# Ledger of designs, part 6: VH-VL binders against Large ribosomal subunit protein uL1m (MRPL1)

Target 1, 266 residues: Large ribosomal subunit protein uL1m (MRPL1), of Saccharomyces cerevisiae (q04599)
Amino acid sequence: FFHTAKKLYADDYKPAAMSSNAPSLTKDQAKKRELKRLVQRKAEAKRPATASPLYMPVTKALRYLRAAEVGRPQSQQTINLTTLVVGERGTAPLSGSVTFPKPLRYIKIAAFTNDESKLEELREKYPNHLIGGADLVAKIKSGEISVDFDKAFATPDIVPALQSQVARILGPRGVLPSVKKGTVSDDISSLLQESLGSMPFRQRGNSISIGVGKCYFTDREILQNIISARAAFKTAVDNQKSKKPNILSKTTLSSTHGPGIVIDFA

## First folded at step 1 (VH-VL)

Design i06 (framework fv_ifabotuzumab)
Fold by ESMFold2-Fast, scan of step 1:
Structure i06 (fold): chain C 266 residues (1-266), chain A 122 residues (1-122), chain B 107 residues (1-107)
Amino acid sequence: as target 1 above (266 residues)
Amino acid sequence: QVQLVQSGAEVKKPGASVKVSCKASGYTFTGYYMNWVRQAPGQGLEWMGDINPYSGGTNYDEKFQGRVTMTRDTSISTAYMELSRLRSDDTAVYYCAREDWELLSYYGMDVWGQGTTVTVSS
Amino acid sequence: DIQMTQSPSFLSASVGDRVTITCRASQDISSYLAWYQQKPEKAPKRLIYAASSLQSGVPSRFSGSGSGTEFTLTISSLQPEDFATYYCQQYNSYPYTFGQGTKLEIK
């Protein structure tokens, strides 16, 4: 039951000291040392996660991370995923975006279009958001509806009405849809999907870090987000189309106060 | 080996509530999500929601949000689905089903309960 | 919500026939699709998972294929016990959704 997992708490977070301060090396000796280190790191990247003494199944890892965050404010209870990346010198850093099935924060949106068909579709899909055409623009202008939304989007056909009737209301709040900001599109449903739940990522140094949930999310919601992150990272590797592509290595889950726990990911 | 056993048939009047149980055996109850699926007479399968027996966390289809409550009791390896404010169109067979999954992959529902018939009559 | 559409809704075939049932998702679900068989007055039984993986204990005459939005369940040589309704189900995203079902009757 618990006994094997408890052993990981004894000394597992002791950092590995890696320091080779040798006297001056020839250029050739330095190159050979660099190649040897790269070969070793590539071999380590191919090692099964289950061989790590810090490994545990995701559901057990989440239990430990949640325990560490008990009594903390919900805004600080983020579960982070960090994947180490092994690459040859000069390889471009990995970047892309992940669309999470369960977003880490709620944002309220407003969507404007004169197209009745699009209004019906958007109202079905986004019932708790502000969806409308000229009628919604008029209600915002009159003050009947308050501007409490975080972002706004529009189709091109309603932009003149937005500009003439509510620009002085939405503009100062930074939520006026515009072509320049990329918040106007004929395909408004695709624009909303790309904007809601999409999270950018970029490799920094030798790792990629991204939030994958809150402690109050269910295990399944966090697992679905982890699966989405895995797919996005692998897509970024495939898109490099390089003779020397980056390799995804050890992946850990962590929280603000909890331990780093190795999971099976790459 | 692995088995899900559901409670017996229920007959309810409109406006009442029904609570169906699903007792698991032959596996680690907290290791697998439990889904609830219903089927009206002569109709297809309709997913209602799921529960993580480990955390108690739930996901519901929006059609049932506000009327359905899924819970579990880990001490007796039993999951529950309660549906309130019953209507005639809630007449259906209600199934619990275990979701097959591994660390990073889902595989659909590999073990199903026998079903519980709920009849809502006017 | 992801809409799952099966074709045909009903088919009649003879023992020994090769039967094909298709399932279409309204958006890309990768390979996150299962196929179920349901006999009258019984709970469904999973036949295929991950679009093409055969459930242990299911006869090899059943096979699944496809990815993305188009999926197929094939029965290579129909047997009398295969009289049933067949459902596809996506588990790519919430809410999980099923196809409307295909009722298979022996001629």
Scores: ipSAE 0.000, ipTM 0.386, lowest interface PAE 17.1, mean pLDDT 82

Design i07 (framework fv_ifabotuzumab)
Fold by ESMFold2-Fast, scan of step 1:
Structure i07 (fold): chain C 266 residues (1-266), chain A 125 residues (1-125), chain B 107 residues (1-107)
Amino acid sequence: as target 1 above (266 residues)
Amino acid sequence: QVQLVQSGAEVKKPGASVKVSCKASGYTFTGYYMNWVRQAPGQGLEWMGDINPNSGGTNYDEKFQGRVTMTRDTSISTAYMELSRLRSDDTAVYYCARDTYYDSSGYWDYGMDVWGQGTTVTVSS
Amino acid sequence: DIQMTQSPSFLSASVGDRVTITCRASQGISSWLAWYQQKPEKAPKRLIYAASSLQSGVPSRFSGSGSGTEFTLTISSLQPEDFATYYCQQYNSYPLTFGQGTKLEIK
């Protein structure tokens, strides 16, 4: 079964490359061969998931994956989703983020800056997190605001205030922003996107992989996360702003120790 | 057979809106992008935008951004292009055209392989 | 935006002549170029896609070549029904853009 799953992915799209192993082929012959392989992969992407010998309904798949993780630490009980992507040579890799209805982990953050325009932007975009300047630093120092956040970020301009006023409070908790930890940047918005409640995804090679739940989540919670991932992947295809063809292909569910199981997704 | 059939000619006053329809038949409507292209009298072809009928996602030329809206109804395999705040220089023949997602020879390509017959829109006072 | 420039804008030729129309992109578009034929008061018809692939049903006298920024459409032996305006179009990047057109008049 597991070996059969490996064989399914062995036929991943491989762009034609210059190779010493095929020096006798003309450039035209190599290009025709690459096109033929691309056509084959596009045809396979249109094949219904139910035709795969590795297919089963999501609820049945989850039952098998949970069985494989019995007795394992909770940190290792992640259910992963992997989707194959078929595209033309030179197609930009898909990337984006998905916001799950049931997060795998909620990260509460604090963000500090003296820049008023950045404060307005961050408060609008991240209303459920602690965003502030010298006022927020003063409230933490006074104890009006408890330090219950998991991470903190800052622009360089407020770092001296953080170090002089709240280092003794934030330092022992491991949340004091610093250049050494990579939590200080002029482009604080990018740091927050990377660290907050949306799960980032990026195509590597011919696939996108993302965690969609823990074995102890309910079937409904995992299904809702899978649906959210599907919507995000389709949005990423549309947002490429490229006319080059790109399609979502076979999708599998797996766990750390379980088999890869094909599901109906794309 | 694959066909795109467009709605009939329209005559509009400046400031009005026009909505052109394009009904697809003979293929899987959601499998192919739909383009909208216009041509003013005696002028060349001008791309306006496209829509992915599967997702509803759209791409517009900046010239029409804010005045054009492209939609579709998958239940009747029909695409729509609505242009608002019409000016006399919007007088043109408006075409819908299908991009090839996967051609009949098995090769993936893009390009507008099937065109509607065109809808003449005249904007005059 | 990618600008598509055709040359010539107008040409006149006799039946049997070999005709070449050129199309230049302002930046590289790989092979993502199509050629269209438009007869008076008719919708355009695709002749060539992917720079060199002939559309099914189009006579073999039409051919396309080129890649990157320079492309050509060739009619090997001009026929009376080839009187038309020809357009190139890139579909590499948004917005999609057309050349200004080449009007072919037969003598």
Scores: ipSAE 0.000, ipTM 0.374, lowest interface PAE 21.3, mean pLDDT 81

Design i08 (framework fv_ifabotuzumab)
Fold by ESMFold2-Fast, scan of step 1:
Structure i08 (fold): chain C 266 residues (1-266), chain A 125 residues (1-125), chain B 107 residues (1-107)
Amino acid sequence: as target 1 above (266 residues)
Amino acid sequence: QVQLVQSGAEVKKPGASVKVSCKASGYTFTDYYMNWVRQAPGQGLEWMGDINPNSGGTNYDEKFQGRVTMTRDTSISTAYMELSRLRSDDTAVYYCARELDYVWGSYDYYGMDVWGQGTTVTVSS
Amino acid sequence: DIQMTQSPSFLSASVGDRVTITCRASQGISSYLAWYQQKPEKAPKRLIYAASSLQSGVPSRFSGSGSGTEFTLTISSLQPEDFATYYCQQYNDYPLTFGQGTKLEIK
């Protein structure tokens, strides 16, 4: 029920047959049926979620999904959101990131800057993370502080010190800040805010799927994450700047063992 | 195992209506259009129409327009075909058959890959 | 409507023979054509889609060819289980239409 855009079995899915869309002899006629089906899918995308027999308000849906996961390990208690995407042949898949008010996973970070004003601000906002300047770089170099953080960020002013003093320590772990990785910014406060709650998404086939919470989150926390996902998906559509943009369609909430439930989203 | 199971045989009088069901299992019901095709005794195959189970949107052959109604119930993965104002020449075996709806960047090229076993409808006085 | 005409309507052949069935569309349908096999009192079974693509599980002695308006189904070496009625079907445009069928009988 909850994976609506499921592919055909591998044996029946022939890429060559599926890709044939430029008939040599019958231009207009050969495309008519494909266009008619596309029109129907676009019309479905505009239908209200309440018209679905699988529709429930989010709070009721969460009650059913939590019931299905009773007694299961926490790692299996994820609430997933899947949105169908309707597009024309040749349009690019949607991608982006969502910044959740309630992150699904705790991430420990390190932030480096020589700016004392920024250090004071970051230490106040992120007290449980590693925040420092040249002093922190020296402590990592000496081994006084272990590299137990998941990601690291820096302002441009401290990058030379990072490259000269700790590149061989942070580089092999994949956590050395660099302009190429997008982990260096003059506005480090905004970069940290986006990264700490950030979850990437990418359209796979005709759908986008992301986790939006755990069963032990409150209804309000999950709802706020769903609202953030909606905003991010709509921003990705707007950023296409295409004459034929992708359309967000039916959205379903599910859990590992629960049913797929249609919600009001797009 | 992908399977389409249809309702049992029906005997109807001229002017009556018949409603045939087709229950899908083993796949995501809303990913495939459902076609209805009939075959009169000793005759060939005749397409009646299709339904998108996701939207409920239908396409009918002009010959049946006004007499045929196709519906579905997604909660039980079942499609229905109702034919009204039956005539003796509506005596046939009625089949449901699935057809791929849509995959990103591609539209259906397969035709009907899985068929129901058929429902015999006999119209006689 | 697109009219599909099969030739011949009836064919007698022997086991081991090469058999060819032709299907003609009244207007161009590119490669949007399927072939079905139907045995007595059974539902049709798809053999070929996209004019030339063999359905998974169908024996390699079956092949399809053609594009536009002229299509053929070939059985390279006829087997006893191949005696059946064969239908072509266009899915280029609504309404979907079938050929009248070709009944293949043992000689």
Scores: ipSAE 0.000, ipTM 0.403, lowest interface PAE 16.5, mean pLDDT 82

Design i09 (framework fv_ifabotuzumab)
Fold by ESMFold2-Fast, scan of step 1:
Order: structure tokens, then C-alpha cells, then sequence
Structure i09 (fold): chain C 266 residues (1-266), chain A 124 residues (1-124), chain B 107 residues (1-107)
């Protein structure tokens, strides 16, 4: 059942085969037919997920997907979300990024700035990371704080302090912020958002596919990531600024060996 | 049980209008397209059009365009097909039929549940 | 519009015979084809959808095959209750169209 369900789902994403009689059609007739199919696809996008024979609630879907992956290496397991996209020919493909509440891979960062407003904002948003100004630089120099972070970012105003005080500590570890590396910016918040659980997505053909968790994540963690993906996809649609934007349609949850399962997403 | 129950037989004069009803039960009415198909005495099946009960969107065969109107009332799970300016060759049995819906995509499966049919006779 | 042509229009066969009905589309319709059975004074009943998928509750002696423009409905061992008219229908594009029908008489 599992592989058969995935095969059927994948076939739904393929465009309809061109008519063998297409050479006999006028350009106007071909365009009318394309428009009728687009209208049909837009109508289908509005049908509820519960109408699908392959529908089940997310928690039930996760049970089936985890069962299919029993005995597999957990570090390589991924639960994927695929959303069909309906749009007119020539409409720009959807793209963006999702910041997950439960990242598929954890990284620890350090952020340096002399800007008090930025320090307050970053400390509140990223409480489990190293955020500080000249005081943090001094503590790293003294050895009071160990260099246990994977990446570091800075605003331009603190770079002289980093270079003079801790370059010999951070440089050999490859984590010294620099303009050349792209780790120094006045907009440090954007750099941190990109680095902390952010996963890029891009529409390919008529679908968007993204990993939303590992089989060993809890149902709650996966559901929160799915909700974040939904918000990001809708934001990408809104950002098109088109009079005829793409429409999000059926969404399927899958794993490497599990079935494609339709979930209530949009 | 999934069931479609249609209104009773009608006898109409040429030029009149007829409105046939189709009441659905046993499933979520708004989740499946409803088709209308007719069959003249001793003839084959002829597709007239379909309606999405959720949106109200319709598709008609151009042979009936301008004479047919398909509507629905979601509060009573009922679809309607009205044919105006009746001619003697509109004499037929009229069927409503549900398209089964979708597994996961944009394809139809054909008509899996049919009403019992409504005989419409147009004569002077 | 896509024209659907069935052959033969009329068929007489004996119980136990293998019966084949063909349906031809005037243009490619992939597998978007259904087969219906209609008994006298009754509504049609879907037998096959997606060209080859058997409707639940339909006897396994019925089978469908084909893709593109040529399609076949086969009854492997004809039974008395199979007396009926059979129709193919495409649902690839609007308007949906039916074949003219094949009347099967068991004699």
C-alpha cells in the first residue's frame, strides 16, 4: 500500500499529457482548453482534504509514517510535506524560507553588538544563545565563557573590539565575524533568522516540498513545524503581488518508506 | 447509505420551463461535484453539465448554454437543474449523478452514484 | 468536443462467452475514461473508472484496459444478468461525452 500510495500521489503532480490531436487545434482552441483545465484545477484546490480517500488527521498519519520507518537509521529519517500549487502558465514560482520552532538540526550561535536596543530584542528572542556586547567579548577573552557556538555574527560597531580582543581565540576556530564572510551586518536579526532553523523552499513544477521533522520528534513538534510551513507558504503567495497569484492546494505528508497521506493544511 | 432522490415526473408544453431537484443523503454534499445527464427515449446518455455544490461553479455543454441553469441549496443538500424554452426533443429522462471526488488531486473518477431519474415529457 | 465511438453498436452472445466492447476517443484522453452498465428502465451503474479500475461490488469478470484513444471493456464469462447497454464516458475535458452505447443481448 505504502509505495502504491506514493506513486499515485506523485502522478497527481504531473501535468496532464498533451492531446495527440493538439496539432489540429487552433491557438484559440488550445488556449480555451488550457483555461478550462485551469478553472478545474482551481475548483479542485477548494475541495476539503477530508474528501480524499487518503486523508487522515496528522497524528494518525504520523503513526503510519513512523511504523514504515521502524528499524531505519533515525539520524536519516525525515518527514516531508508536499503542497500542490495551482497557477497560470508564466506565473513566478513560489519561494521563501520557513523558521521552525523545532529545527531539524540544532546549532548554537553567538551574536555581538554594541546597540542596546538590538541586545534587548535578541536576548528575548534567542535566550539559549550567546548574545552580548563588549562585556561578552571581555568574558570570551578572559576564558570565563568557552567558545562552544557553531557560528557567530556581529554588527559593524563591535568588529574593532572583536578584532583587537578575541581574533586569536575565534579566528582559528573559523567563527570570527567578518564582512568578507558575510557574518557582519547592521541587520543582524535577518542573519540570525536565516541561521536558526530556517529552511529554504522553492516551487518545482506544480509543488513545494520541505522537511518538517524527524520520525523521533514528538507529534506536537511536527505539528508546530507544519503550522510554520503553512504560514510561510501563505506569505510567499501574498508576496507575489500578482492580480492572479498561485493557489495552494492539496498537501501530503510522507516519509522515505511510508505512504503519501493527505492532511488538512489550507 | 449514499443516495440521490429526484423529484417526480413532469409534463410541460413547448416554451415552458422545468426545474428538477436532486436531494443527496449519506455523504457530505459540498465535497463532490454533481452532474446532470439526460437520455431521450431509445437514445444514449447525454451530459448536460455539472455543478460544484461548495462554490456554485457550473460547467455546461454549449448545446444547453443559455437554456440550462444549475443551482444548489446546501441547507437541504439539494441540487437543481432548470431547463427553459422547452422543445419536443427535450423529452427525456433526466438524471443527477455524483462524481466520486478525489484521492489527492485534480482528477474526476466518473459518476459513482445516480439518482433514479425524472421523466420530462414535452408535448402540445 | 471529444467524440466517443463504440463498437459494436449491437452484440448478441451466449452465456459463458468472452465479450469485448471497444471505445475510441477522437483525441487523447490518457486514462480518464469510465464504463457504465444500464439495464432497461434503470439508472446507469458505473463498472470501471480510470480506464481499468473496477468499481467495488462489481464482479471480477468485468475488466477495462487501454489508454490514450483506444479502450476496451471485457466480460470474461457472460452471465444472464449482464444483458444491458454499455457506455464509455471520457472525463478528460469539458464537455464530458459518452459513447453511443453497445446493446448486449444474451441469446
Amino acid sequence: as target 1 above (266 residues)
Amino acid sequence: QVQLVQSGAEVKKPGASVKVSCKASGYTFTSYWMNWVRQAPGQGLEWMGDINPNSGDTNYDEKFQGRVTMTRDTSISTAYMELSRLRSDDTAVYYCARDEGYSYGFDYYGMDVWGQGTTVTVSS
Amino acid sequence: DIQMTQSPSFLSASVGDRVTITCRASQGISSYLAWYQQKPEKAPKRLIYAASSLQSGVPSRFSGSGSGTEFTLTISSLQPEDFATYYCQQYDSYPFTFGQGTKLEIK
Scores: ipSAE 0.000, ipTM 0.381, lowest interface PAE 18.1, mean pLDDT 81

Design i10 (framework fv_ifabotuzumab)
Fold by ESMFold2-Fast, scan of step 1:
Structure i10 (fold): chain C 266 residues (1-266), chain A 121 residues (1-121), chain B 107 residues (1-107)
Amino acid sequence: as target 1 above (266 residues)
Amino acid sequence: QVQLVQSGAEVKKPGASVKVSCKASGYTFTDYYMNWVRQAPGQGLEWMGDINPYSGDTNYDEKFQGRVTMTRDTSISTAYMELSRLRSDDTAVYYCARSPEWLDYYYMDVWGQGTTVTVSS
Amino acid sequence: DIQMTQSPSFLSASVGDRVTITCRASQDISSYLAWYQQKPEKAPKRLIYAASSLQSGVPSRFSGSGSGTEFTLTISSLQPEDFATYYCQQYYSYPYTFGQGTKLEIK
């Protein structure tokens, strides 16, 4: 119980609070003690990851985590990244979203617009998805293209065509774009980015935790997702625009049954 | 001294296969990814894929999927790239290159000298 | 796939000039961009990684800047040995993609 991933995180920020029945500190003494602990935590955050006895290069860490998950169902083979956060009193918790190059869950989408410039932009960014205008609507109506997508999005200008031509095909499948469902927007590029591959994160207590891959992903796919998470966390720090910003500290990789392994991240 | 040395030039007929080798020295072979990049005469650089020498895991550009196979032999620190069903537009110089580790602490980007592959009737 | 577009495709300059080459990504790649120099019949040489980090042994006249979708390679005082083709490359996501190249030629 004592040498688990949870124990590693607890050790960095163990409470030094006095017991409820012990003599209390004055407000001034308590503030000075808190400042001393903050300085110590900030110094620890600047320590190289390689100084940790639990440090491994990411590729070696992934080998150990995959070994721990051998024979387990794919749903239990998630690799998680946890970053400790050091902040001063009154600093808002970090939050944001990460768009992964390799999503942990793949969804196929269809996007509809009559705007030719948007069609060219979307086809370049989303080549493995269904992107089109009236031509795509006609092909779905004729049965030339099967409805094998999980979600569909549209700009307002093509909604009347969708309702008149393919509502009876897409409606029963629950994929007909509508304003009510939030699947129609003039800024379809932003809507797609928000809906595809985006994973929200929020600091809980002194840490941020997100999934960064599955054991069956390649090392490079997991590394690229970790890189994206790092960029998103640093962007969240910068967006606080605080004179006393949060500091990203010790980062670990873990899996359901594997150990917590320290990696070089911040 | 870190070095990547590639096999010699090849002349092939359409439909044939070619296998290019890349021998690494001066560093721990399994600590760095190996990329394969080609360049047709007078054209730009085109990434084909990479291999993790430690695990053997590969990633290929979709346009080469089904025709390319990347392998390695850790006992001799050598990576291989085999391209099958060659076409005249596969005529190019093929490079191996050590890819940057995202931690980048001691990584240095090193390229092989290139292997010219000519596909002609 | 992420498309990388360089501007200009061709640039003519004199020794001592300050030259800039721009690279645009079709989507946000943060700072995961490298710059390469290639001389005729030679393998490419990496100059810059992480958009702005100078490769060891590369002269300080080379610098990189930018993040997101817009990136710039600058040579502060062009030397005779700098006449070459320059490529940007994103390594944010697979497949890795290169710009079309910028040929830097003597006036």
Scores: ipSAE 0.000, ipTM 0.417, lowest interface PAE 13.5, mean pLDDT 82

Design i11 (framework fv_ifabotuzumab)
Fold by ESMFold2-Fast, scan of step 1:
Structure i11 (fold): chain C 266 residues (1-266), chain A 129 residues (1-129), chain B 107 residues (1-107)
Amino acid sequence: as target 1 above (266 residues)
Amino acid sequence: QVQLVQSGAEVKKPGASVKVSCKASGYTFTGYYMNWVRQAPGQGLEWMGDINPNSGGTNYDEKFQGRVTMTRDTSISTAYMELSRLRSDDTAVYYCARDLGYEDYDFWSGEYYYGMDVWGQGTTVTVSS
Amino acid sequence: DIQMTQSPSFLSASVGDRVTITCRASQGISSYLAWYQQKPEKAPKRLIYAASSLQSGVPSRFSGSGSGTEFTLTISSLQPEDFATYYCQQYNSYPLTFGQGTKLEIK
């Protein structure tokens, strides 16, 4: 393994002092070298994760990461997932969103609309949240429903009712929907998708990074989130509408102070 | 061979406690969650809770919270479920069942071996006056 | 809690019939659903996991399908040994919940 691994990377390793005095490559030589590296990266993407000296099963990886974060504040106990992406020049970067079974941050929302078709759609998609029209406004006004939600959204058609009936209740709590705050939209479904626990991801350089849990989450919860991230990344690849799509490669779990650990993912 | 063997039938009076054991063999005990599921006569399956044998962490259904205690002894690969303040409607067959094996996880297909793949034979608990 | 509803609760069929049992979740559970078979006086046996993956050793006449909230268990050609009660179970979130069961009686 060592002999083959060292041979593969020998051409790429240059000590800093030597690299500054190395002969310059012509543009043609640089282009050939870039193509050779792309071929290498595509081949590496096809290697099993178990071939990496940094590989371990997810459960074992989580034990190491938790040990590294003992005694740290909860904000520093995030488990991060980083996936390398291999693409040809000109391929669009991957982007999308992941909806986690166990959100790293849970928010409860309220959504208001007078449109019956939108109410039916939202109630099916967000059953654990407060979805309603004039009836929900009336129940908030009467105190039958407590204001225990973190954010509220509305379509323009119900805003006058919100302003006249519950502004004194929702306003002081900072949850009254308004155009100025960006919480009012005719396309309320898209607004909720952006604002709820859908964690956006965007390829930066050659990688995608996303938080997948906290050290105090159970292994089961973190694993479910990792699976959701994998599904979302693969969906983003499939949706590129390109003859030369990006390829998902080596995936690493890490924490703020822990080591980078390769896991079986792509 | 993977096997779960439970303790024998119990007859208890209302107000008593019962402790059921489940001895695992043929696999790494700490690598899999252990579930407890009960079934009253002529009724369906009811999940009570689970335990991670590695950490000792437990999850209980709210219906049993305060009356159920799940523990394990890793030195003998045995899980325990204790139910206190028994009522006549606690009469049921109590099962242990293995869940979640990380070693069997398949990231490539997006699947992993959740669900209860190996079950104990059941322990009948009768609560009568 | 996620409620699991099976239909029908009781089903009678003849040997050789194609039998379908449905299971509906009150919330989206992706593919985190298992199907179990329970014969009288026996512990349940897992038939299907991850909604559609067949348990090793289970006959190929059994199949599962569905995702999200609607799931089905199909027996393509019913055999005498298939007389049993069938349960679906979600493992997406706590508490884990079972359907009420479908009792299959062979005519």
Scores: ipSAE 0.000, ipTM 0.388, lowest interface PAE 18.0, mean pLDDT 81

Design l01 (framework fv_lacutamab)
Fold by ESMFold2-Fast, scan of step 1:
Structure l01 (fold): chain C 266 residues (1-266), chain A 123 residues (1-123), chain B 107 residues (1-107)
Amino acid sequence: as target 1 above (266 residues)
Amino acid sequence: QIQLVQSGSELKKPGASVKVSCKASGYTFTSYAMQWVRQAPGQGLEWIGWINTNTGNPKYAEDFKGRFVFSLDTSVSTAYLQISSLKAEDTAVYFCARDYYDSSGWYYGMDVWGQGTTVTVSS
Amino acid sequence: DIQMTQSPSFLSASVGDRVTITCKASQGISSYVAWYQQKPGQPPKLLIYWASTRESGVPDRFSGSGSGTDYTLTISSLQAEDVAVYYCQQYYSTPYTFGGGTKVEIK
């Protein structure tokens, strides 16, 4: 998907402009050239998205992307968002997570609490997940229930039981709830709502790429996910402790087989 | 290898229409936008507009809205400029040129141009 | 629309002379400037983009500079084959407007 989107914008042809007619550059000349390129990329980031020949409104973009994926398996109908990032050398890459109103994939979770009121609420709200107290801990310890969940969460009251009875089972799999991982909370209902829609992102080179929906999602669902992604990326920028933080630049929507389309985002 | 080849010169009467073609070769047609520029006899360059080759969405300068229409045939990597209700002031050389952004968002200007199509409108 | 005022309209210089052509934008355009060379009967040829980046295959005697609203194209040592009309263009915002052109001749 990303490979196809990048090919549409980058092409296999290397433009003549990428070639240097200077036969050799000193290290100082190379540094000056890199600084000049950084200044130019910062200027490009300030250019309005609507000035791009590849721009269109999100709703129109979605129509084109859905058309490109007609007849494809649902697993291949992902709509991706790629944002270019401009930063100075040595600035840490942007990373974080987006909590989507409409999740892109099913993840199975386990939730542990000794609070009967919370158990009743969570079991009703999340019937397809593993919800329990000491009884669930005992079943995992005995092997009656397999550890096939992707993430686990707990209230503080059951953490000692988890550590004493199942830490050797859940720890190696990276799913043992802990305060340091943010998987333990008295308000477990809010934590689960947040986590079921969570999509991690990390800057790779000069861009951040994440899925924001499936072609069969509604326009409203995809737009809400895009808005959430925008908020998360801006939060990641704001949380940088650098005096010269990264700048969010051109953003595109694409699908596995469709074109990359510039949208108004940052 | 990379080139844009335009259709031959046209001599038209006022009120007729003309369709100029611009055939691309040597690159992926839909990876580059196509810009159109005209030059009246003895005058400078004037930007008409661009067309997004992936979506077919055009953008026109105000003076060219209405009678000037951009279109595409992606199966043969060809862009078209159609001018309807020709007027004497439409007499010019019409150029197509490709417009490129790389994967880093770096813009390269109009690096490849067609040879130009002369359109003469006279009675 | 952003207006590009190019000067001079015409210049005549000797082989080996330094030639400077200027463009002034009606508003800040953040180095979104390209320079084109056009010889009689030929399409324009890209020389410089991004105000100062030389296109591959363009001789090093051509250079661009400037910022904000003011940009220049310099030919450090004019050659006979440089006789042409030169145009600046802004691509900061549509419509992508051209300067009026500068005709360069050898004395």
Scores: ipSAE 0.185, ipTM 0.609, lowest interface PAE 5.2, mean pLDDT 85

